# VH-VL binders against Arf guanine nucleotide exchange factor SYT1 (SYT1), part 16

Target 1, 216 residues: Arf guanine nucleotide exchange factor SYT1 (SYT1), of Saccharomyces cerevisiae (q06836r405to620)
Amino acid sequence: SRRSSSIVNALSSFVNLRSSSLSSSRQQHLQQQQQLQQKLDVSLEDLPPVPAPEFSDSCKDFLIKLAPYGKFIGIILTEKDDEFKKNCLNYLLTNCFEFKNDPLDIALRKLLMFLELPKETQQIDRLIMAFSFAYYKAQKSYSKKKGIECPWSNADQVYFIAFSLLMLHTDYFNPNNKSKMTKHDFVDLVHNDKYSGGNEIPMAVLTYFYENVTAK
Short names: E, the ipSAE of ESMFold2; O, the ipSAE of ESMFold2 at other seeds; V2, 0.75 times the mean of E and O plus 0.25 times the DockQ between their complexes.

## First folded at step 6 (VH-VL; framework fv_inotuzumab)

Design c9 (from c3 with heavy chain K30R; at its last look DockQ between E and O 0.73; V2 from the best seeds 0.00; counts 0 for: pae E 2.5 > 2)
Fold by ESMFold2 at other seeds, look of step 6:
Structure c9 (fold): chain C 216 residues (1-216), chain A 125 residues (1-125), chain B 112 residues (1-112)
Amino acid sequence: as target 1 above (216 residues)
Amino acid sequence: EVQLVQSGAEVKKPGASVKVSCKASGYTFRGYWIHWVRQAPGQGLEWIGGINPSGGYTTYAQKFQGRVTMTADTSTSTVYMELSSLRSEDTAVYYCARETRPTIFGVSPYGMDVWGQGTLVTVSS
Amino acid sequence: DVQVTQSPSSLSASVGDRVTITCRSSQSLLHDYGKTYLSWYLHKPGKAPQLLIYEVSNRFSGVPDRFSGSGSGTDFTLTISSLQPEDFATYYCMQSIQLPYTFGQGTKVEIK
């Protein structure tokens, strides 16, 4: 067995990524709402017991039952390796988030602004995988509608880059790291990947991600 | 070329500790987990634990929890594994191995592609 | 923890023989997104282990095509289609779906 890792706790700050682009007033209001909710310190244990799915529930039916749980819905849907809950998570990410116009770093920030990151590593993995699938589908569908080639090869590539962004964040902002991952380190790490197609990501895109993730 | 080079063989008394080093070269060190695996005489391969050099996050097999400590020095691209309260059954060849691709939680479907040459640790009275 | 069991524990074969080694896990190694977390290693005394096969069936760089892997879920197979002198070694499967990583007990392939 293993304990909860400190890297899981470090990931909770990812929502505070900065961008060189001007943020919308709508996005700033949403960040303020989330920070206010953190000040109130509501935990999942403070809420009524989570309802069990009924035999006849659709994904939508169950998600309506989960609505009072707010930011904890991601934790609930990833708690176990459960096919119904996986389908509900896919439904949520496909139908309640809009990813088609977002760079990956912004889409990931949007996800974690509205859903609390789970504490257990397997739950985080299920959440980010489901996100990567939904993001890839949205990007591929949008590219086809516009008559352009999708910038992503598959969902596994999105997954690898999403975790690379989280890795960069946790490395760069960890006060215990005496040296920080440089732009060269990040680019090299992604461009050396032949297994998930990291080597196919354009340099300009990686530079954009590095600068946005590490901005003060 | 990507390499992991380990420190030399050691002979220890029961109750002592040993610290084995693993120096990485040829790749971006802080992006890849390093695992430690041992083989006692006549036995199979046994995973001891792993470390993410970024932030020093570690996971240890339960039987070693409390006796093993792994650390990383990113300035020298070196991982260390220290095993304390040594017993005769700790006599083994100890290997460091790199996770094939960078991962945040230390797992992937791609196994461990680069291994150190091994360090024999002998525990004898 | 995920347990992994190999069979046989040893076998004797001649150069040119086809050999088959099986590996069974205590739970499915298939991840939600469709990849399976099973790899195979070759290990000779006095040498470091060498990665042969990753993700069930993909040969690692430089591994000859006489090595092939197959299987799904909990049951996996390594096949050496025509054994060569350098293939006499101990072979291990390993699950990597979660930490702690676990190896099979090993299969020693010896010359007849």
Scores: ipSAE 0.655, ipTM 0.817, lowest interface PAE 1.7, mean pLDDT 86
Fold by ESMFold2, look of step 6:
Structure c9 (fold): chain C 216 residues (1-216), chain A 125 residues (1-125), chain B 112 residues (1-112)
Amino acid sequence: as target 1 above (216 residues)
Amino acid sequence: EVQLVQSGAEVKKPGASVKVSCKASGYTFRGYWIHWVRQAPGQGLEWIGGINPSGGYTTYAQKFQGRVTMTADTSTSTVYMELSSLRSEDTAVYYCARETRPTIFGVSPYGMDVWGQGTLVTVSS
Amino acid sequence: DVQVTQSPSSLSASVGDRVTITCRSSQSLLHDYGKTYLSWYLHKPGKAPQLLIYEVSNRFSGVPDRFSGSGSGTDFTLTISSLQPEDFATYYCMQSIQLPYTFGQGTKVEIK
């Protein structure tokens, strides 16, 4: 695979979008926190070498070892196609994040506020897929507790929509694009999908996502 | 109806350049990667490169790096492939093809579902 | 780069025959969460390639039931259960797990 530094930079700016579900005071705090992390410019290479997992480590045991690495934990757990690290990532996203009350765009923003986006495309894919599984499970569990039908058919649908939001953001805010993706373009991309159930997402939901992702 | 329509056949001398166009219709152009694939006489299919029309991000096979340039014009829904420093071994039919599903990074398990009709490029001394 | 190799390079068959074509990759095509990045194409002279099978075994829209795909990891098979006159063509497998995309060298299926 090839790493795209320009599209990774565009994706990392995704967290600058204001959440419609947050108060203005909380929005200001979140934006300031992101600015501090960017100004510190700490890289993974500035930290001690990452410990290797031991045969006896549970996912929790290994995550405790990774705690000093903070925002880099996502990069570490997606470095290679590694089943143990994949399980640790699933554990982290399931047990250390709360997604049940959030629309997908807000949940994705939460993820990227606390975990640095990897630079390699395959690592980004592993992170977003793991997020989509955890998000779907949280939504499914929440819907069961509320006695309502889960709005998502499966984790692959969540994954497709999450990436569709990222595609919309990168297209809309790319300074090289004189013409921007319209709401009709975005709806068409999602509704033409029969592989992941994009064609079943209600128009009102897509309108919500478009407006929130493209808003300043 | 999703279509990719390519420009007509070209005859070129060694050392020249060729620019092949691929016009898309029937779908949202900027959401889908367009790939270029060629077939030389008596040979199999060979991937040349691909372009994301959103932002013009490109990836080229190492064999063609430095000789190929792909561009997209979203106002006309058209992708272009330019191949320079032509050699006789570049004689081939050149196809554009659409990634089956929108992707950020140009790979998916779904292959390439729509292909242009092909453009014969002949390089003769 | 990931390489894929087809076998055989050509074969002769009669209408009604069962045809199998194999494809082997230099690396596993299984990606995270169980997706496998292999597709099959049909190519006739003077025509563009046509997608037949995606993700190992899923028929693309309009592809007849006689076409089936199977396999996992590095080893894959395209089967035509009962060859029809319109099936005489060259067939290609392709890996799409990473760029550059790579095709097998092709298998020409011709009339015996």
Scores: ipSAE 0.524, ipTM 0.757, lowest interface PAE 2.5, mean pLDDT 85
ESMFold2 (binder alone), look of step 6: mean pLDDT 92; pTM 0.946

## First folded at step 7 (VH-VL; framework fv_inotuzumab)

Design e1 (from c10 with heavy chain T103I; at its last look DockQ between E and O 0.47; V2 from the best seeds 0.00; counts 0 for: pae E 3.0 > 2)
Fold by ESMFold2 at other seeds, look of step 7:
Structure e1 (fold): chain C 216 residues (1-216), chain A 125 residues (1-125), chain B 112 residues (1-112)
Amino acid sequence: as target 1 above (216 residues)
Amino acid sequence: EVQLVQSGAEVKKPGASVKVSCKASGYTFKGYWIHWVRQAPGQGLEWIGGINPSGGYTTYAQKFQGRVTMTADTSTSTVYMELSSLRSEDTAVYYCARETRPIFGGVSPYGMDVWGQGTLVTVSS
Amino acid sequence: DVQVTQSPSSLSASVGDRVTITCRSSQSLLHDYGKTYLSWYLHKPGKAPQLLIYEVSNRFSGVPDRFSGSGSGTDFTLTISSLQPEDFATYYCMQSIQLPYTFGQGTKVEIK
């Protein structure tokens, strides 16, 4: 389906809003760093040291400082259990992504198109929890606007399904994994869950998710 | 019937290593985190770490970093915990336990519902 | 790391007594989603620990009604309304809002 441009526009908006106060030379340097980051397969360690937040920074102010780090912003904002960085991540996901019309698997693909997944499990958890909260809020708001019931019971249900899809993809496409999760096992695992409402999702929908996540 | 069955008691010398097994049955092994918890004589329960068998992802308590390794064999539905450079204070009963909610990663408010019977590891000269 | 502190460390009680055990966390265990990441376990020597209560107040399958949990945020309570002979054991709370999971120090409930 169509590629979302909302995250690119939002990041450009951060830079453009900030640039009203920057010299043209510094603005060109920042734009060049962003382009280089997007084009190269560079690691976070190859970039300048991440700036610390200042006492007076809003989430927007700090995200503007992080703009040169591109796809690594998710890793930076989840590095530790930090309330300010958590708020900045929430701000980014609610204001720079558009999820309201997307099925969950598509929304997750959009997230990972623009943000690199952390390697550490607790960081992955923080990212997916924040994504799931933002996605649920967008879906609930959209459903209310349209006068329909939200298809999701709560954000915990979204989180459970989103994380399940992410891990299924990682497991299925890991070349070192000889014993991949089958469709039957995945659907059964998720549909038997009564704690986060996996059992409330029709098996046909879970089958669709499996097929989409494991497809190229 | 969901079960976790652990290997038998071990007696080790200081400086040695021990590898405890935990065989799972009755559920989809790759869908659940397995944690290791120990209890030293006269002490409370202490979380050591956990493993997700799906990708072999591990997380260890900082106290055990560098001395503990957790692995999974999906073909036998078995997780292993290896503790190296053993000291007398490592004498404890070691338990494996399953996350209550099936989840490939993350944390949950539902605790650990199925526990192995425990494995006594004694470290003495 | 999140720490949980349990009290008392031990108590003596008779069959039929009401027992209250408290657990306090170094930070809120309430997640923005409205779930609270606290569970309670029963442990007898020579046996595996048993899950009693998850998410503050939900009894795990097969747990008798005399066990109840309550609390919010940072402060939690396990109550046994009328002790039975099989309830003399050590009880633990555990936080699971972040890794590493951490247990309280335990409360040993002994017969008088």
Scores: ipSAE 0.536, ipTM 0.757, lowest interface PAE 2.2, mean pLDDT 85
Fold by ESMFold2, look of step 7:
Structure e1 (fold): chain C 216 residues (1-216), chain A 125 residues (1-125), chain B 112 residues (1-112)
Amino acid sequence: as target 1 above (216 residues)
Amino acid sequence: EVQLVQSGAEVKKPGASVKVSCKASGYTFKGYWIHWVRQAPGQGLEWIGGINPSGGYTTYAQKFQGRVTMTADTSTSTVYMELSSLRSEDTAVYYCARETRPIFGGVSPYGMDVWGQGTLVTVSS
Amino acid sequence: DVQVTQSPSSLSASVGDRVTITCRSSQSLLHDYGKTYLSWYLHKPGKAPQLLIYEVSNRFSGVPDRFSGSGSGTDFTLTISSLQPEDFATYYCMQSIQLPYTFGQGTKVEIK
């Protein structure tokens, strides 16, 4: 979509958090690679052709081959509906990101600090779905270990809210949009949803999300 | 009351364009995708595309890509579908329909719960 | 493109009959987080389509309990447990897992 780069730029400008799920050495290498890409302002089209996976590759093997592509790894792994690449994306999000007791908006910022959003809507869908599944599993496991109830009912609920935050941000910061989605409308629309359990999220939490997503 | 009201029937010559309107009322217009579906005589239902009024995102079936344009006017809560280079096989009833889940539920609809009354477009020699 | 194929294309039935309509998809309609994007519609002449069932088996608001949906993966069924006079119509399934969204060819339920 013409608007996918706007989403990436707008959300990326508010990211201040660092992942704690990686070892210092691995985190330092990943951060240095991404800083270099940001400094050089390179695009995926400027990089060498992406290697094809080999039959013997594990997800880890293929991700190591993709390491030079840095922030573009999410775009690469979502380019089509490919079961191996989907497994690699799940592996990446589970093993290289830390989403313990993070609010969803903070976890989404962490994702966007390291990965560029794809341009195509179906690629964005595949990325946010994989993120939402990984986030839900992390929250569920963490809540179980702490002896508390998970605040999320399922991964579909997480996906619904995560995508809603992305779409709200796009609407709010679109310069061609004369009539922005208000806080009341956003909270009401999400809280009325019975299909994915938006109605189960407290209005105060949805208000918090609106305010944080629309903050400059 | 949630309602979609479409513009009236159209008769067009091959090669012309048609622009069908769909006015929404009774709900938060920006909160929902609007889809367009048509039915040619003796045929089933065919999805044409959809528009997200909030972000202005559109998506079109490949067979209509390049001939269809969907727009939204948030000040009048109205979506438009324009189909160009009309052919005889474009003769159909055209429906607008609202997606069941609010816009913030991603790109895969659970279904379409509110439909316009339909607009007959006839393309004749 | 994902194709959905309905059968039968038409059937004749009497009031009170149990009616079964099938919908087969060319690929799985199950999304990664466990939701299945298959819906059913009723369409009467001169009227707009009406949503009956969403996500395989969930009855839409106001739809009578004689309508039920079932199935998984690629095979789905709409059942009308006891056909009523207002149920004579054409029925469509629709997949929405992947663009372009596609409808089945329709099943016309006629009075015998």
Scores: ipSAE 0.405, ipTM 0.707, lowest interface PAE 3.0, mean pLDDT 83
ESMFold2 (binder alone), look of step 7: mean pLDDT 90; pTM 0.923

Design e3 (from c10 with light chain K35R; at its last look DockQ between E and O 0.57; V2 from the best seeds 0.65)
Fold by ESMFold2 at other seeds, look of step 7:
Structure e3 (fold): chain C 216 residues (1-216), chain A 125 residues (1-125), chain B 112 residues (1-112)
Amino acid sequence: as target 1 above (216 residues)
Amino acid sequence: EVQLVQSGAEVKKPGASVKVSCKASGYTFKGYWIHWVRQAPGQGLEWIGGINPSGGYTTYAQKFQGRVTMTADTSTSTVYMELSSLRSEDTAVYYCARETRPTFGGVSPYGMDVWGQGTLVTVSS
Amino acid sequence: DVQVTQSPSSLSASVGDRVTITCRSSQSLLHDYGRTYLSWYLHKPGKAPQLLIYEVSNRFSGVPDRFSGSGSGTDFTLTISSLQPEDFATYYCMQSIQLPYTFGQGTKVEIK
């Protein structure tokens, strides 16, 4: 909700990438809608009240109702711990995004190019966990199709690395931060995790992520 | 070695405030929520609140809302819990504890793996 | 808030006994991505609580294999297969599916 230094402001530069991998017509339509909303500096509070789902709505039906809300769809679908909205978010992430052969940092950038990150930590958590589930399933399906082992152990591992990337970016580019995370700090954060499989991530991959995230 | 080291015991009168410190070491302080839990004599464990040191985001149990403030100093890797308008029922051992896995929302299926040694706060006249 | 209730409040046992403690939550602790947010702690007077079991059934590092956890949804158990002298303590379950975190009332395991 603040316009000054916030995770949302810091991540806007992260989202504005030019990429040859952005070939989906649906993704391009969402990108164009996002660009218009940013040009007009529209906030969620400027828009009409969010429609309630009807009993008979499918996820697709409800997402069509949400289309005018553009980048705010992620915020709306994570407002509370609601099963139908979780299902709609999962539907959106599996059908309107294509992650299958993207590195995680690129996939995360694609997500945030089209969806504004919520400001409340519990909403961020719901969005990134849903993203991590969708990303993991896409990677697993792609790996199976190619006859190779999926590089990810599970969705929880994806979540932890996505969390680590976002925290690194926010920390590194926060102008009020006097003591930035070093590469050693980032590697320790990830490698000390025995519960989500962070300790399984090769040093070369972590080096790639640190340098890409901190390079602007 | 991951450690949380708390400030020493305190004796307070009713109506006063207390500020307990919790210094973290041996891990990347940012990214891990720090929770505060207390145990009054003869009572069970009671969660007070938690703080995300990365952004200073806090969540407090309803019982303590309005009386508790948690802050973090990232330059010293220290979390503080201040409890005001003390009552005799606030006599307890206060623990800080680290969320086992870093998370945005301050919850995980892994519980709290590292605990401070505890700080006895005694409220008596 | 999510409530968790332990049973029994206390029990007396001898070294070598099998001990079972139950924990029931007011709502499912199963998240929609298949994870269950229940942990167990051991607490002795003058010591900090110690994590024993996370995610229902996983022993924390250094916890002896006589400790085991089981359950799903709303019903969980902690089992100590052969009670040792150092196991006389108070045991707590905790839900971590949402804040505020809540603990069971505790189960004090005492020497007969």
Scores: ipSAE 0.671, ipTM 0.827, lowest interface PAE 1.6, mean pLDDT 85
Fold by ESMFold2, look of step 7:
Order: C-alpha cells, then structure tokens, then sequence
Structure e3 (fold): chain C 216 residues (1-216), chain A 125 residues (1-125), chain B 112 residues (1-112)
C-alpha cells in the first residue's frame, strides 16, 4: 500500500543517516518527522514487544526490524551485555551517523537528537562507550585523510569527555537537584584526570563546553 | 588532598543495623563512584556495592541484596552504607573506596585509587 | 560473576628475592575496545588497601619501580624484583570489567 511505501522511505532514511544524497528541504522534512515523534512523548512500554533476532540476521537485518522503535533503538541494543546487540550498535553508530567533521559536543547532540539516552547507568555506559569508539574512529580516519594529527589520544579520552558533558547536562536538567555542578566543579573533574588525558584539555575548550551545555 | 574519612568503630548486637559514613574531600564528589569493600577476620577483600553520587544510582553484590542500602548526600559530599539484619559473620572492617576515573557504569580499568581508613563493625551479643 | 584466583595463598621470601604472584580470571578481562580491567593492591594490617598497579602493568603514582605487572586475557602476574622489608603485606588482584568487582583470595608475603 501507499502507507507501506511511506514507511519504507522513513526506515531507509533512518538507516541511512550518513548519506548526504538528500536535498536540504527533504532532510528538513525527515528531521521534522523525527521531532514530531519525540514531541508525542511515546514510551517504549507502549510499543509492540521487541522482536528477537533470528539466527541468520545480519546487523543490518536486525536494525531494519528495530526501525519502528525509533529513538528507543539505543536502549534496546544496550539492555543486556549481548555480543550481537553490541555489534548492531557499533554498526548503527559507524554506518548511520556522520561524526567526522563534528566537535564532540555537536556529535553528542546529534546522537541524542535521534536516540533516547537510557536511564540505567550501565546502559548509558554501553551506549556512550560505543559512541566514543565510533566517534574516535571517524575522527582518526578523517584526520589521516587530511594529513593532520588526530586531536584525540584514544577512544578512552573521548569517552571521558563525553561522560563529563553528559553528566553536566543531566545534572543541569534535573529539576530536583539543589546542588548543581558549577563551572569550577566541571573544570576540576576534567583537569583532575591524568589517566584518560582529561588534564590535557585546554581551559578555553572546557569553558566553551560548560557554557554551551548549560546555556540551553 | 583527595581523601575519604569514615565514621568510627561500632559494636552491634545480632539483628541490628549499622550505618557507616564516608566523607569525601579534595575533589569533585559527583563525578566518582564510591565502592564499599569489607574484610572479615582471617578473610580476603569482598566488594559489597557501589553508588554513583550523581543521581544516587546503586548496585549491590547478590550476597547483600535486600539488606544493604547506600545513599549519597551531595551537599555534604558524604556516602552512607547501611547494613541491616546483622549477624556475627558481618563482623569486619568496612572500607569505602573511590573509583579512580569517573564513569557512568561504575567500572574502569584504573581500579580504586583512594580508600577510607576503614570502620570496624563488631557484631556480638 | 567473574572469578579471579590467586596463587600462591602465602609465601615466605628473603629480602632481595624476586617474588611473583599469579592471578587467573574465569573469563577474559580484555574489553572489546582494547582495555584490560585488572588491578593489584597492597594491604597491610591496620591500614587501608593501596592501589599498586592498574590496567595490568601501570604503576600507580608513588609506587616503587621494583613492582611490575604483566599478563593478558585471563592470566596475570605481579612481580617484586627485589623484596624489601616494607613489602611484607597481603597482595590482591581485582577484576573491574564488570560489577560486582571481585578480588583474588590474597597472597600473604612474609619475610623469612
């Protein structure tokens, strides 16, 4: 049916987020459809039961089955420490997002625009570690192609800064939090880290991050 | 100086509860998981549980599930561990320890770098 | 849960001896993103445990260079290259790849 054709187009657009083949107006229309779904405040519990993967499923095959779940795909793929779902998450982040030209805070906003952050800390950890690996790989590959040094030491440094940004964001938007993280607290958190290279991040960059995360 | 300072020794009777405090100083408290580890006489180290002070998320070892509760007070930079239904086997030194690197899930390859001085809890009639 | 097992449970050695302690885990401690989640601690009577080695082989700040760690996957070793009188203690390995964290049973090092 015509409705089925529209669904296939929506699924194809979601799965192919990396592509820049779409026109600007078409890309804006697809983003508007995603925004409407987010505005309706649909919960995962209100959707049909999540299908189980079949033995022969590729990561792409399973992600197509998950497409109706939209922003909840990240939660589904991190629910348990499951190797196949981890591979699907890595596939999604590597092939369906474009991070190579993005500063980290913009890449995180892109991630959160399309995927809902899990509520459980272990699921958040699985999602953000997978994101950090995919982001680092994209940045390293891009830097090599351009003949410049990658600004990141390794994926663990990316993870730590992503953690710091998300913790600050979550702390800022918690309506029950009386003791919000100050700029001094954020800078201290990052600069105290000698093990993931947080202490190597310039103050101006941290000030930029704090102001951008808390000003909106 | 980064440090964890625990409350003093306690003597309890079987069936009672104990609440041990761990006050952090010298660092940004919210960023770091705090773990609790105990050592009974003649025994090795045993992980009890941990807490993320940002949001108060906790996880406990199965052995203690149902009788341990961990809380954090971010205004005083203090973590509490309460163990209920005490029995003589719970006699131990209880330590709080900080995860070396901040993390969401409470795990890292860097271990636990700062430890409290320990709190002896003695359970006897 | 991930089990870690130390060997030996205790040992006696002379000052100046090379001492090795082995830690074996029930599953690989290598995370899929290339990090290995194994650390070593020193514990003296009446004192809190002290971090010695993190991520298999890295000495924690202030730890003397006679302490070294090695290994990969499931098998790890702590070495004290020249035992000193202050090294009398119990040593623990710990896996941190998942919660609950688990320690080896400990290795008590006594000076002969």
Amino acid sequence: as target 1 above (216 residues)
Amino acid sequence: EVQLVQSGAEVKKPGASVKVSCKASGYTFKGYWIHWVRQAPGQGLEWIGGINPSGGYTTYAQKFQGRVTMTADTSTSTVYMELSSLRSEDTAVYYCARETRPTFGGVSPYGMDVWGQGTLVTVSS
Amino acid sequence: DVQVTQSPSSLSASVGDRVTITCRSSQSLLHDYGRTYLSWYLHKPGKAPQLLIYEVSNRFSGVPDRFSGSGSGTDFTLTISSLQPEDFATYYCMQSIQLPYTFGQGTKVEIK
Scores: ipSAE 0.678, ipTM 0.832, lowest interface PAE 1.5, mean pLDDT 85
ESMFold2 (binder alone), look of step 7: mean pLDDT 92; pTM 0.943

